# Designs tried in a protein design chat: VH-VL binders against C2 domain-containing protein 3 (C2CD3). Part 1

Every score and structure here is a prediction.

Target 1, 169 residues: C2 domain-containing protein 3 (C2CD3), of Homo sapiens (Human) (q4ac94r1171to1339)
Amino acid sequence: SSGLLDVGLRYRRSPRTAEGVLAARTVSISVQIIRACGLQAAAKALAEREPALQFSATVGVNASVTTHLSFLPQGEQRRTHPVACSFCPEFSHHVEFTCNLVTQHCSGEACFLAELLEFAEVIFAVYHENTKSASDIISIESCKEYLLGVVKVPTKELLIKRSGITGWY
Positions, changes and structure headers below are counted from each chain's first letter, unless a header gives other numbers; antibody chains aren't numbered by Kabat.
F, E and O are the ipSAE of ESMFold2-Fast, ESMFold2 and OpenDDE, as the mean of both directions, binder to target and target to binder. V2 is 0.75 times the mean of E and O plus 0.25 times the DockQ between their complexes.
Where letters were taken out, [cut] stands.
Atom coordinates printed by the task and the answers are left out, and those that the model quotes come from them; centres of patches stay.

## First folded at step 1 (VH-VL)

Design E1 (framework fv_levilimab)
Fold by ESMFold2-Fast, scan of step 1:
Structure E1 (fold): chain C 169 residues (1-169), chain A 123 residues (1-123), chain B 111 residues (1-111)
Amino acid sequence: as target 1 above (169 residues)
Amino acid sequence: QVQLVQSGGGLVQPGGSLRLSCAASGFTFSSYAMSWVRQAPGKGLEWVSGIYSGGSTHYGDSVKGRFTISRDNAKNTVYLQLNSLRAEDTAMYYCARDRTITYDSGTYYFDYWGQGTLVTVSS
Amino acid sequence: DIQLTQSPSSVSVSVGERVTIDCKSSQSVLYSSNNYLNWYQQKPGQAPQLLIYWASTRESGVPDRFSGSGSGTDFTLTISSLQAEDAAVYYCQQYYSTPYTFGQGTKLEIK
C-alpha cells in the first residue's frame, strides 16, 4: 500500500550477443527510480529538527535520491538530479552498476556475486537540497542537503526473477 | 544419479572432536551450496551450517566457534569439523544439497540428503 | 531468528481421509512474489525428503495428493486420500534468512 519510492531493479547480461554473454565476466544491475511520493511527513519532521527550514503545505521539497549497492564501495554511489518544489517528485532516473560475475570480496574473503546478492540491499537515501540565495544571506554558502528518508530493497531475488523487482518501497 | 555418501561419525567423549565427510556425485558439485542438518534422537531437525559455492560459510548459533564447515571441489566433498563436543551435540547429522542460483533460475531448498551419520557424545 | 510452529503436533487418521498440517511463521517469509517455505517428509529410519518448495510447488516425483498453500506467515500442507505409506513426520522449513529453521514436526499416524 504505502511506499516512499517507486523503483525497479533488474539483472542484465552484457553484451547482448549470445557469444558475448557466454564469454562475459561482468553483469549489469539496472536501477530505475521513477518517482517519490508522500514527502509531506518527512518534510514536517525535518522542519522540526531544523527550525530554520520552513516548508509550506503547498510548496514541497527539492528532492534528490542517492542509490548505493550495499556490497559496492560508497564511491560507486549514484545520484538523481534534484526535482524542485514537490512532495511527489518524478525522477525518471536510470542507472546501471557493472559488477564482477566471478568473485567479489565478502568480509575479506572472495565470494561469487550470487552469494553477495543473497544478503545485499539497494539503499536509497532521499534528500532535501537547500541552495541558499545570496539575497537572503550575507555570505555565499554552498548547497546543503538534509536526509528525508532511507529505503532499502533486498536483492535476494534479483537473479531468479528475469522481470526484476518493481514497486513501491 | 545424485548421491551424497556420508562417513566419519562415532562415539566420542565430551570435549572431543570428529570430522564428518559427505562425498557427492551425479551433479556439478561446485555449482551448489551444501548444508549440514542434525537431528537429536526423537527430536526435530536443526540446521547447523552451510557453505556456498564460492566458499562463504554460515553457522547456527549453537555451534558457532566450535564447528567448521569446508569443501573440496576437486574431491566433490563437503566436511564438518566438530570440536569441543557436548552431550547436546548427540544427533544424526545429515548433509544436504542446498541452493544453486543461475540467471533467471534458483533453488532455495534441500532437495537431496545423505544417509546420515550418528554422532554420540558420551563418556 | 524466524520461528516456525506446526499444528497439530500429531494426528491419527484412516487411509483414504484428508489431512491438513499448518505451519505458522513468527514473521513473513514472503519477498516479492515468492514464499521461502518448504515442506519435508521423514519416514522412520530415513533421511528427510523434499515434498513442496515455494510454499506450493510440488517436487518432481512427489504424488499429486500432496499440495501446499498459504502466504506470508500462514502455510498449510494438505494430503488428500491418505495412503498407508504416508505415515511419517512432516516438517516445514523457512529459507528466508539464516539460520534456516524448521517447525517442530507433525507426526502423522495411520489407523
Scores: ipSAE 0.007, ipTM 0.598, lowest interface PAE 9.0, mean pLDDT 83

Design E10 (framework fv_ficlatuzumab)
Fold by ESMFold2-Fast, scan of step 1:
Structure E10 (fold): chain C 169 residues (1-169), chain A 124 residues (1-124), chain B 107 residues (1-107)
Amino acid sequence: as target 1 above (169 residues)
Amino acid sequence: QVQLVQPGAEVKKPGTSVKLSCKASGYTFTSYYMHWVRQAPGQGLEWIGEINPSGGSTNYNQKFQGRATLTVDKSTSTAYMELSSLRSEDTAVYYCATEYTVYPGSDTWYFDLWGQGTLLTVSS
Amino acid sequence: DIVMTQSPDSLAMSLGERVTLNCKASQSVSSYVSWYQQKPGQSPKLLIYGASTRESGVPDRFSGSGSATDFTLTISSVQAEDVADYHCQQYYSTPYTFGQGTKLEIK
C-alpha cells in the first residue's frame, strides 16, 4: 500500500561569508529518486489510452522521472536516465538545487525561500519513453514520452523537519 | 513534556576519554539537529558541534575536530558526545541543546531547548 | 571564526532602572544573533532570536536591537529576578560563537 516513488528530500544550509560584506546563507535542496514500484496499473492505463504504442505492458515500461521545484522555471527541471523494461525501476538518482535565502537566485526575482517553501511542491513526473522503431532519423520529433503518473511532495515540512522528508509517494 | 535529560557529573583522568549522554523526550527526535555546547567554570559558552539524528551527519567546531565524536541512538532517542585525549582545560559543564521549533516560516538556528548539563571534571 | 565581544563585563543596577547590554561581532552577522539568560546553577534560556524577536513567554521588558556588527539587549525596568549572566550568540556561520557574557547584579 505504499506509493509510486521512493524519494528523499533534504535541505542543507551552507554558511557563506564575504569578507567585509554582508552575505546570505546558501541552501542546497537535495532530491533523491531511489526507485519506482507498482507501475503495472499505470502501464495498463497507458496501453488502453494509447493503443498504437509499440510496447509490451507485460514486460515493463521504459521509465524516466523529471524533478521540478514549483517555484523555479520549467527549464531548470532535472530528468533521470530511462530504465528499460521494468515495472519497478531503480534510478539511484541524486540532484541538488542551490538557492540563496535572501537573494534573487532561486527564481530570477526576489527569493524569500521560507515563504516560497511554505506553499511550494516538488513535482515528480514519471514517463514512459518510446522511440521510433528501426529509423535512423535523429530528430527530437522522433522521440515520444507518455505520462505514467505525477507525484507532488509539499515542501512545507522541510521548514519543520531538518532531517528531511523520505518515503513512498 | 518536551525535555532533554543529562546525567549528573563525571570525573576523569587526563588522557582518557568520556562519553556523555542526552536523552530526548516529548518531540520527534530525528526532526531536529542536536548540538553540544560547553561552559568552563566562570566562562562563556563554546559550541562543540551538531548532529542530524536522522542520517547521522555531523559538523564540528574545528577546535574539537578529531577529538569529539557525536553519535545518536534513534531507538532510545539518545544523543552522545565522546571527547578523547582529555585535558584539565576540558573541565566544564557540557550541555546538549536542540533547535526545536514548530513555526513553519522559521529558518533560523537558535537553541531553544537545553539539557540541564553534565559537569565533567578532569583532574589527576 | 567570528568573535563576539560583550560589554560591559558586569554591571549593577537599581530596581526599575533601564539597562543596556552590548554585543559586537568581528564581522557582519546580519540579524542572526540570539540572547540567552543564565541564572546561577541553571542552563541558558533563550530570550531573543533574530536580533529582535522575543521568545514566547519572555517578559515584554526584554527587547533586542541591532544588525550587522552591533547588537543590544535592553531591559526596560530591571527586576530582582533578572539577576543573571547574559550571553549573545551568532548563528550566521559555523562555528557558532558566543560572547563572554555580561553579569547583571542588583544593588
Scores: ipSAE 0.000, ipTM 0.465, lowest interface PAE 13.6, mean pLDDT 77

Design E2 (framework fv_libivirumab)
Fold by ESMFold2-Fast, scan of step 1:
Order: sequence, then structure tokens, then C-alpha cells
Structure E2 (fold): chain C 169 residues (1-169), chain A 124 residues (1-124), chain B 112 residues (1-112)
Amino acid sequence: as target 1 above (169 residues)
Amino acid sequence: QVQLVESGGGVVRPGRSLRLSCAASGFTFSDYAINWVRQAPGKGLEWVAIISYDGSNKYYRDSVKGRFTISRDDSKNTLYLQMNSLRTEDTAVYYCARESTYVYSGDTYTFDYWGLGTTVTVSS
Amino acid sequence: DIVMTQSPLSLSVTPGEPASISCRSSQSLLYSNGYNYLDWYLQKPGHSPQLLIYLGSNRASGVPDRFSGSGSGTEYTLKISRVEAEDVGVYYCMQGLQTPWTFGQGTKLEIK
């Protein structure tokens, strides 16, 4: 009932371009990630699961968020920049996903976007990013990411609300 | 029921201006792209202009570019066509036509509802 | 611009007989998604145009099943299986593939 991530989702029909229907057969799904809050519990759980992680829960996390639309390939994921040392990071992140109104990927037949949105969701994965620098040329620097939580927002209301979906999830 | 009602037509001399209105009811006006289509006396249908659902994109027939301006006021559920520098060739009945919703039906760019038309006569 | 050409320009039909109208486009209206971006409209005398057929072959809501659309690419046909008095008017095809949207010149259907 209480959420960790303040997001906004809007469905926008692509306006006509000079090329007419060929360019305007798409919909833009706008995703805004405003902020995350209350990451203390997730950070504490992460510190207990990853004893090798040199992380102090009292200092905060280096949070980043990935956005994945469940009906698009994982290669279409987007990621925010990380926000250092905070349990309530502000991202002010906005991305647009361009989706075809009709695809050929459902049961070999044409599949309408409306059919996909009825059962789809936007998946937000919140990570802690921990990077160690090499002190010697024989050491390999690595960037590690650790899952803090997952937030799923159903898309079916985009079919009936032009104003979109906003709030904490 | 879906209704579109045009107004603002009249008789003017070449070089003058007119503003046409299209009042919409029976649907969520702000969700639809709307077109202007005209028909000269005894002639066929000719597309004039379109405005996207959010007003961000507008397209015009070449012969009216620079003279006509399409706009919308969603608070009043009304579409406008400002017609400047009118020519005798602009004499026609002007219809507004709604573009069908494509998210739900998959019917992209069909003119599913038309207004009653308003007559513009440009005489010398 | 895509040019739409209709034939015949006029026809007279005895009630109950079939009618057929052809529409040809200067380039293919079949898009890679498998749809033909061609519509048919009817304008009855003194009335606004009304949608009959969309995307080549789909009948609009409220349109009697005696109307049918067929064709693909550059060649399209509108058929009326049994013409009725209420079918009198001018029929227009329209391409929705690219701007500017273009109509055929119209086919006038009259009852004998």
C-alpha cells in the first residue's frame, strides 16, 4: 500500500508527421522517474545478504533505476544515472518508448498495442551500484550492481486515462 | 452520439479572411486528431489540413500553406480554421472530419465522423 | 502525391442489380504491416460523406453487408451486391498511406 518509487506514465499518440500514416502509426509511452524514498530497509537487507560488500547502510545507497516495458525486448531497457549516498534519491528522469500500434508478434497474427497494454506492466528495478578502483595495474576494476527492489506498474489504465498514471509504487 | 457542427462560412471578396469553427460533442475531443476537408461546387473531396490530438503537429495542403492556420481549443471542444488571403479557388463547402481512434480499433487514419459542412464563397 | 483514379465516373443501376466501382492508386497502398490504407466513402445528395469501408475490406459500423471492399496494392474494388434506392450518391476512395491525403474523383451512382 506504501510505495518506494514516485513515477509517472503517460500514453501519447504520435502526432502525424510529413510522411503521414507511415510515421504516425506509433504511440509514445512516456515514463518519468521522479524519486525513490525509504531505501533504508532494502539497504539493510542488502548488507545482510552480501557480507563482502563494504557498504554502510547509515551513509545511504548509490541508487539507479532500470525501466523495462514487459512487452518489449530486454535490450530496450533504460537506466537512470546513479545518485550517490542517499536513501531518498531524486532522479528527475524521463524517457520515451516508441511502440507500434500494430505488430505481427502475437500468435503469428497482427497484435494491437491495446491488447498488449491490457496485460502488460512497466517493471522498475532499483539497484545499488558499488564500484572499486584498481590500486595496481594487475588489478581489474569492476562495477557491481545489487538489486534493492522491483516495482511493477500495470499499464491497463493507460487505455482509459489520457492523463496517465502517477504516484508512489 | 458523436457530432461535429461547422460554422463561420459566408460570402467574401478575394483577399479577405474568414474563421471557421467546428464544435464537437459526444466524445472526448482532446483524444482525436481532426481534419478539414473541402468540396468545391460540383467537384470532389479535397483534403485541406489536419491537427494532431495534442495540437503539436499541423499539416496543410500545399495550395493553402501560409494562408490557412488550423488550431484547436480543447477547453471549448472546438476546432478552428483561420483562412487568410482567400482566393476564388477556395470556394467550397468545408467539413471537419474526425480521425478514428487507432489504439482500440487498429483503424488508423479513417474519417469515421464528418460534420454537416459550412459554405465559403469567395467571389470577385 | 499519390493519385487516385476511379472508374467508372458514373453508372446507372436497376434496383436489385449489382454494382462495382474500381479505384486505382499511383503507388501501392499495402504497407509492411499487411494493411491496405484505402477507405471508401459515400456522399448522398445534400449530405456529408460517410465512411463505408476502411483498410481495404473492413465494413464500417452500421454499413449493410451488401457492401464489400476488396483489392490490394494498387487495385481496389467496391461492390454492392443488390443496389437499393438509398445507395444513390457519389462514392469516393481515399488513400491514407501518406500526406497529402488524396481522394479519387468520385463515382456517381444513379437508379434507372
Scores: ipSAE 0.006, ipTM 0.527, lowest interface PAE 9.4, mean pLDDT 80

Design E3 (framework fv_romlusevimab)
Fold by ESMFold2-Fast, scan of step 1:
Structure E3 (fold): chain C 169 residues (1-169), chain A 125 residues (1-125), chain B 108 residues (1-108)
Amino acid sequence: as target 1 above (169 residues)
Amino acid sequence: QVQLVQSGSELKKPGASVKVSCKASGYTFTDYAMNWVRQAPGQGLEWMGWINTYTGNPTYAQGFTGRFVFSLDTSVSTASLQISSLKAEDTAVYYCARGTEVYYTGSDYVYFDYWGQGTTVTVSS
Amino acid sequence: SYVLTQPPSVSVAPGKTARITCGGNNIGSYSVHWYQQKPGQAPVLVIYYDSDRPSGIPERFSGSNSGNTATLTISGVEAGDEADYYCQVWDSSSDHYVFGGGTKLTVL
């Protein structure tokens, strides 16, 4: 019953065919974000941090989720489309991250993907997207994101079972 | 197209030795480990061990040390299994099979996607 | 040493569903692969990583793995599916591949 996000993670090796030396050296990490639920508590906590921002049980939040692999640059993160006015939004979102089996760390030394996955995480950040207008220029809009919560799923489990993991986190 | 082609059947007497070869084509030989699997007549598959095709280092399953030797000739993309001092219980079909990439250091090794056709070794007086 | 247990034989009528089990302690935490071996032939990979199907394998073949039992399911069984089926895992604690004893599928 606990948990904010219903997700699926899967470690997929690129097809092992005679074609493509580069393809043979890559792995896909598949991420599904099916739904979020129980965002009432997160919204309440957010309202406590941002006193001017209040939520009602009938309206909900405008939720979006970013997916970030802790060992990849921030530019590699993905984001769902926002789902309006819901505390239990359904995203039905699927993305794949293509990773080299051997990559170079920022320190300049080579790292094997399996070594990175031992200590890495898939980080899901859930945001409320709020649109507001300037008081003296009503036609101008700005979008501000408010963090509702963070869910971290260790990638070490993908090394134990490459068929993947699913469940609430 | 990936292929593993094994040497022909062998009939040997007890105490002799045999060398089974497995020639790979259609991929970079030194990128993938080569596994050896034995199947005695009417019995199941038994993993014997593997050899790292890049380093040449073999790993043997329990019961397959001493008389069994895995080796490589990378110049011709060939892995070999030598069995010395043959015994009747060595009678089996021997398969080579492609396994995990040699640069992979993770804890979850992969399935065998390509297999040789098998080499029948018969040991009889 | 890790051990995988399979029933020695399973019989099924044409067009029905066959289920071949592979038992192992906490096997749900392992990745299970399945091979089909027809008489006089080398094994062929039919399922990998519990439930994935290689290119060329019909969707009648599916797999599952949870708790202490992995299962290979063949729906709409055809005469050509008669074969021995083997499950396999990599046991990282021993650095060994382990095969099940094999199940002979007979289509009657």
Scores: ipSAE 0.000, ipTM 0.527, lowest interface PAE 13.5, mean pLDDT 81

Design E4 (framework fv_sutimlimab)
Fold by ESMFold2-Fast, scan of step 1:
Structure E4 (fold): chain C 169 residues (1-169), chain A 126 residues (1-126), chain B 109 residues (1-109)
Amino acid sequence: as target 1 above (169 residues)
Amino acid sequence: EVQLVESGGGLVKPGGSLRLSCAASGFTFSDYYMSWVRQAPGKGLEWVATISSSGSYTYYLDSVKGRFTISRDNSKNTLYLQMNSLRAEDTALYYCAKDTRYEVTSGTYYYGMDVWGQGTLVTVSS
Amino acid sequence: QIVLTQSPATLSLSPGERATMSCTASQSVSSSYLHWYQQKPGKAPKLWIYAASSLQSGVPSRFSGSGSGTDYTLTISSLQPEDFATYYCQQYDSWPPLTFGQGTKLEIK
């Protein structure tokens, strides 16, 4: 299998504090984005319709990855720092999402996190950012992002493997 | 006091059926995954089935799939195990156990079983 | 599924002696999800050591647990009469199924 993204997901303990009742009722979902690979094929395919990508499809892309938990609002998404000029960028990115054990996400009724994770996904979107100017004058148009690929990892495996899941997706 | 009390065990012939009950008290039953674990006379512990806090998701040992059904009634604080097509190898003491997966108070997730009932004996014999 | 193998099957010792028993997993498990239970004759199991090394409330300090990956150990530094029981290791890292070892019976010599 030719997965684009090498990732890891796991639960982490909720800290117990005397300060907050809510802190005792949360869990952290840890997401690691280790590296991406095979981005040249994606870049070349997109470059057939996007002339601005033709140079990057030859020499390397400026890749960054966004992480979105399907049951959280889009405003909670995270993004890696970009890695310049590479078809196999290494991100070594670690991020945590703090989630309540009980959420008011399902039509105004409380839903337990474990039940939510049965059908949820971690959604990774891989982008190329082209910041090179095509003219002598600085143009906002030269600062566009291009979607290279989307990787979806089901969270159901976190219910089966407590130490987490790792692999290419 | 946190407590689990099983009932419904007995002697049944091969191919017969039994329904086990587990009455929970002293904790918020609807917050926890619950499991059935069995122990054949003189043998070790064997996990049988687990049910999610809402009752929406159930998990089974392969050898009992299609024969056993785990269920719960959160309004009555009661866990059930419906056992059909019983076999001699199902003979065991059946324990009800509370999962530590989602402890509200401590916020820790060891996924062990911290509270057990006394067990109810199921004997499948001709 | 992960198979847990406990050794020895039976451990015959006298009060005051040190007891050591092992649990070996067929695949690596996180220590956070490896637990030990104590079971006395005619009684239900009790969660005794959780997350490989943490003592459950009420468990005497003479008990300790250690290990990682595939190899785990339960030790009792100086046996008391009430410690004679069967001890089971359990993993909840890879499930379903969650699995138990076959038990180590600690008996009086």
Scores: ipSAE 0.000, ipTM 0.509, lowest interface PAE 13.8, mean pLDDT 81

Design E5 (framework fv_ficlatuzumab)
Fold by ESMFold2-Fast, scan of step 1:
Structure E5 (fold): chain C 169 residues (1-169), chain A 126 residues (1-126), chain B 107 residues (1-107)
Amino acid sequence: as target 1 above (169 residues)
Amino acid sequence: QVQLVQPGAEVKKPGTSVKLSCKASGYTFTGYWMHWVRQAPGQGLEWIGEINPYSGGTNYNQKFQGRATLTVDKSTSTAYMELSSLRSEDTAVYYCARDSVTYYEGSTYRYAFDIWGQGTLLTVSS
Amino acid sequence: DIVMTQSPDSLAMSLGERVTLNCKASQSVGSYVSWYQQKPGQSPKLLIYGASTRESGVPDRFSGSGSATDFTLTISSVQAEDVADYHCQQYNSYPWTFGQGTKLEIK
């Protein structure tokens, strides 16, 4: 398997307290991105598509990862720090998404979050960033990012598994 | 309420070491990189380094490599900067600051220090 | 290291005037520039990131522009509470570097 990202997902019900009567209608979805490995193959594939980008076996890529919940707008995605010059970057990234138990993110109609999680995914997109000291050829596109790969993790197990979902994807 | 709390002041003699603290609250401490920045009286800001509270991974400004050591205590959500072999020119206000996360559509990452501690004034004098 | 140079070092403006602060990088930093406001005795506060994006809660009289090596921070109508030092920062390459600051005073 590709097994590119070591991730963890947790579904946490809001506390049931006096202050949390409103909060009882929300949950937190916790996402951890621990590390990526095996980016050498993805970098080779990228270099074949973009011949102007040449990757040394010893240099690595400048990797960053975006996290997107498929039922939330793309504007609510999160991004890791870039890790320079590595084929096995360690991100140790943790974010939380606060979601309403009842929302209108499916077909514009109200639906329970459990409905959404049954068919939803956490989408991780892994990018190569331009080097900070861009060469003359790359400097024209100094802010450009290049897609290395996409990892999708289904969320349906979050509802039935208290420990959450963890492992390489 | 997201905040970073630092002690107000420290006075040290030349040649000694100091360990400055930065206590985080109101957010997931391990979810954001922490930076250390100093400002000498009447001067600009100078970046010292950064630490990932989850892994303990660090990056340093070469000027401080070997003298500065960044650490964290996850159980207390506290970041530390230890600076050794103190000199009079190390007299400055030392800030901790949280790295922000950009989530705008179509953007490459955009770093910024969105939350800052109040700073600790370190005075190095004999 | 990339050197960030701010100009002028200081200036004094009358209330309501437009003020422009400059920041120049010694080499291209793309749009990876942030601006911070630091009032006397306080920590810096983020005003602008990505050269032109205003941080949430920052008044619309503040705006940023520029790319590559030349950047500006503009205050369209200066107010008394704008008395502060203003710092630019590049985050295009390590180590991250700041300008020396511009001090804004009101006459």
Scores: ipSAE 0.000, ipTM 0.468, lowest interface PAE 18.6, mean pLDDT 77

Design E6 (framework fv_levilimab)
Fold by ESMFold2-Fast, scan of step 1:
Structure E6 (fold): chain C 169 residues (1-169), chain A 123 residues (1-123), chain B 111 residues (1-111)
Amino acid sequence: as target 1 above (169 residues)
Amino acid sequence: QVQLVQSGGGLVQPGGSLRLSCAASGFTFSDYWMSWVRQAPGKGLEWVSGIYSGGSTHYGDSVKGRFTISRDNAKNTVYLQLNSLRAEDTAMYYCARVYTEYDSGRTYWFDPWGQGTLVTVSS
Amino acid sequence: DIQLTQSPSSVSVSVGERVTIDCKSSQSVLYSGNTYLNWYQQKPGQAPQLLIYAASTRESGVPDRFSGSGSGTDFTLTISSLQAEDAAVYYCQQSYSTPLTFGQGTKLEIK
């Protein structure tokens, strides 16, 4: 596929949280953001939309990706470091979302998280960032003025593919 | 020397309006969420409103449609416009920075807090 | 909305005693190894001040007699050897989800 973003998703059950929370079972949702490509069109559209930026779309964009699970608070978004001056940035970025299943064990019965995953999605938003150096203190609010694209990946397949799902989206 | 200095409180009649201001110094104001928390006399803390660095706003159910939060990043100031004030809005109003960090270690807390601004609604 | 229930509502103790304050959340505030629960101290006539964030991390400058513990839904603030200056109202607060919410507060008085 000639999608915008090359990602990998994996779902694994754990007997406990990494923090040692007893009596609760956890699920790890692993997200890998490998690379984005084909950002030329988005960059051109951004330059036309924001002439005051004095931005040149021929050199590349300073792209970063936010990852959001649709059933989690927006404050739980994760963001990659920006990759400078590229239309096909390589992120090689990995994040883990550790979610509690339920307070009770789900042996053969419907589980709270599994029910959420049936209808949820992982939302990736690709942004162009200004040329300021990266900061360790960043507001989690999206910079909508510089949005390049949005990719949504349904989580339903994670329930049936134990090896996960990978590919361009 | 990170600090928040508040102003704009006072006595107002029911149905009246006030604008509260909170001036920030000692940090990069535009990088942080800002929030308002109130406390009625002798009561506990109640979150009122928050504004993200990019301007997106959130409100507690008790104030939706009546209060408006805004910010001016060039002036390092956050505002709370109080409209259609009621007796139950009488409280000390605190401005607070919402501290947050990048990446998987993210968590959020209020630090610092402003000194508070008293709003009294009575006739 | 996430509701936080503190107990006790008030407590009176002597200098040098250990005191514990409990905070129970209506749902888990643990996510990806991070606990979105904070503790604040409010002395009479003053704005609240941060004591502990992420359930167990002491803010810089906070005496080591203050400690926080817990995970998921049940949290505790402990003062191991009470000092006169610790007379205050203590609040737990969750930052997991909007609306952000506080416990109703625990008033700590010193005999």
Scores: ipSAE 0.000, ipTM 0.478, lowest interface PAE 16.2, mean pLDDT 77

Design E8 (framework fv_romlusevimab)
Fold by ESMFold2-Fast, scan of step 1:
Structure E8 (fold): chain C 169 residues (1-169), chain A 124 residues (1-124), chain B 108 residues (1-108)
Amino acid sequence: as target 1 above (169 residues)
Amino acid sequence: QVQLVQSGSELKKPGASVKVSCKASGYTFTSYAMNWVRQAPGQGLEWMGWINTNTGNPTYAQGFTGRFVFSLDTSVSTASLQISSLKAEDTAVYYCARGYTTEWDSGKYYFDYWGQGTTVTVSS
Amino acid sequence: SYVLTQPPSVSVAPGKTARITCGGNNIGSKSVHWYQQKPGQAPVLVIYYDSDRPSGIPERFSGSNSGNTATLTISGVEAGDEADYYCQVWDSSSDHVVFGGGTKLTVL
């Protein structure tokens, strides 16, 4: 974990009556990425790996974050918009993942969602985007990404905390 | 509507084997976990473990490994408990109980419907 | 090795309020479920997730859970409420369902 991420995870509740809960076969896992801070060390390490990249205190990095649930395919991952020129970017990013209660699988087996959440993780990958102004970028090959760090947050606490998981990771 | 109907009482000698069945109706069998709970005479409820009705995978509480086997026959919506090498201490009422699946719960956390119980008596 | 402690018995006069406690270390951080068992019968879920009632359970049944004590409250107690009551939690550290020892409610 090379960056500090201020995140929130919530398990969105169904109606509390027994009939309403029994009718619901899906749940939403809510993921909020509020901000990252302390990216100076990660930027320094990146500059050592990529000599063409140099970062100063006045420039910062162009950070974006991907969110991946470890039990879902990589095609289901989400991404923030990039925040330019900052070592402490604020994303204010919120996404929801819709999950089936019984049929979640990554290995081809059907199982209960809470069994998957017992050993699963939310994986945040923090990138620096080497971008130019919009007028200078004319193709996808002009944009390159560099990994700054990875943050993993276990999901098992979502099974026992109604308020969810919040804090720095 | 939702019902769990268990097999009848059993009287067995020490060293014998017994199979208790639990037939479910009124819901999709593979959408809910099946738990086993026993109650010795005059004692409280004791959780034995559960079986995932979709995968067939059982999980046993620490005191119930070895002689106890959870199984399923999904074609007839039935869960079964087999106890081998019966001992006097196995004398109890055995309950099957449906694990309620919610946004917080995989079906092992609490039990919304129970079978009527099967009395197993082990005597010499 | 998580343990739930219940009083063995509670007595209450008809029409009064019965309170049955369930003690556990930091139980307020767990979800507590309650079952009623009448003699010769299977248990019946009366409260789940601390305070929710299943369909068909009278409103006079309520629950609370904070700190080291969860409580099942039965207001306007009736003779038909005589039963054993069990609290129950799932303990994440042991991956084990834990029942309290049970409380016999007697309506005097």
Scores: ipSAE 0.000, ipTM 0.507, lowest interface PAE 14.0, mean pLDDT 80

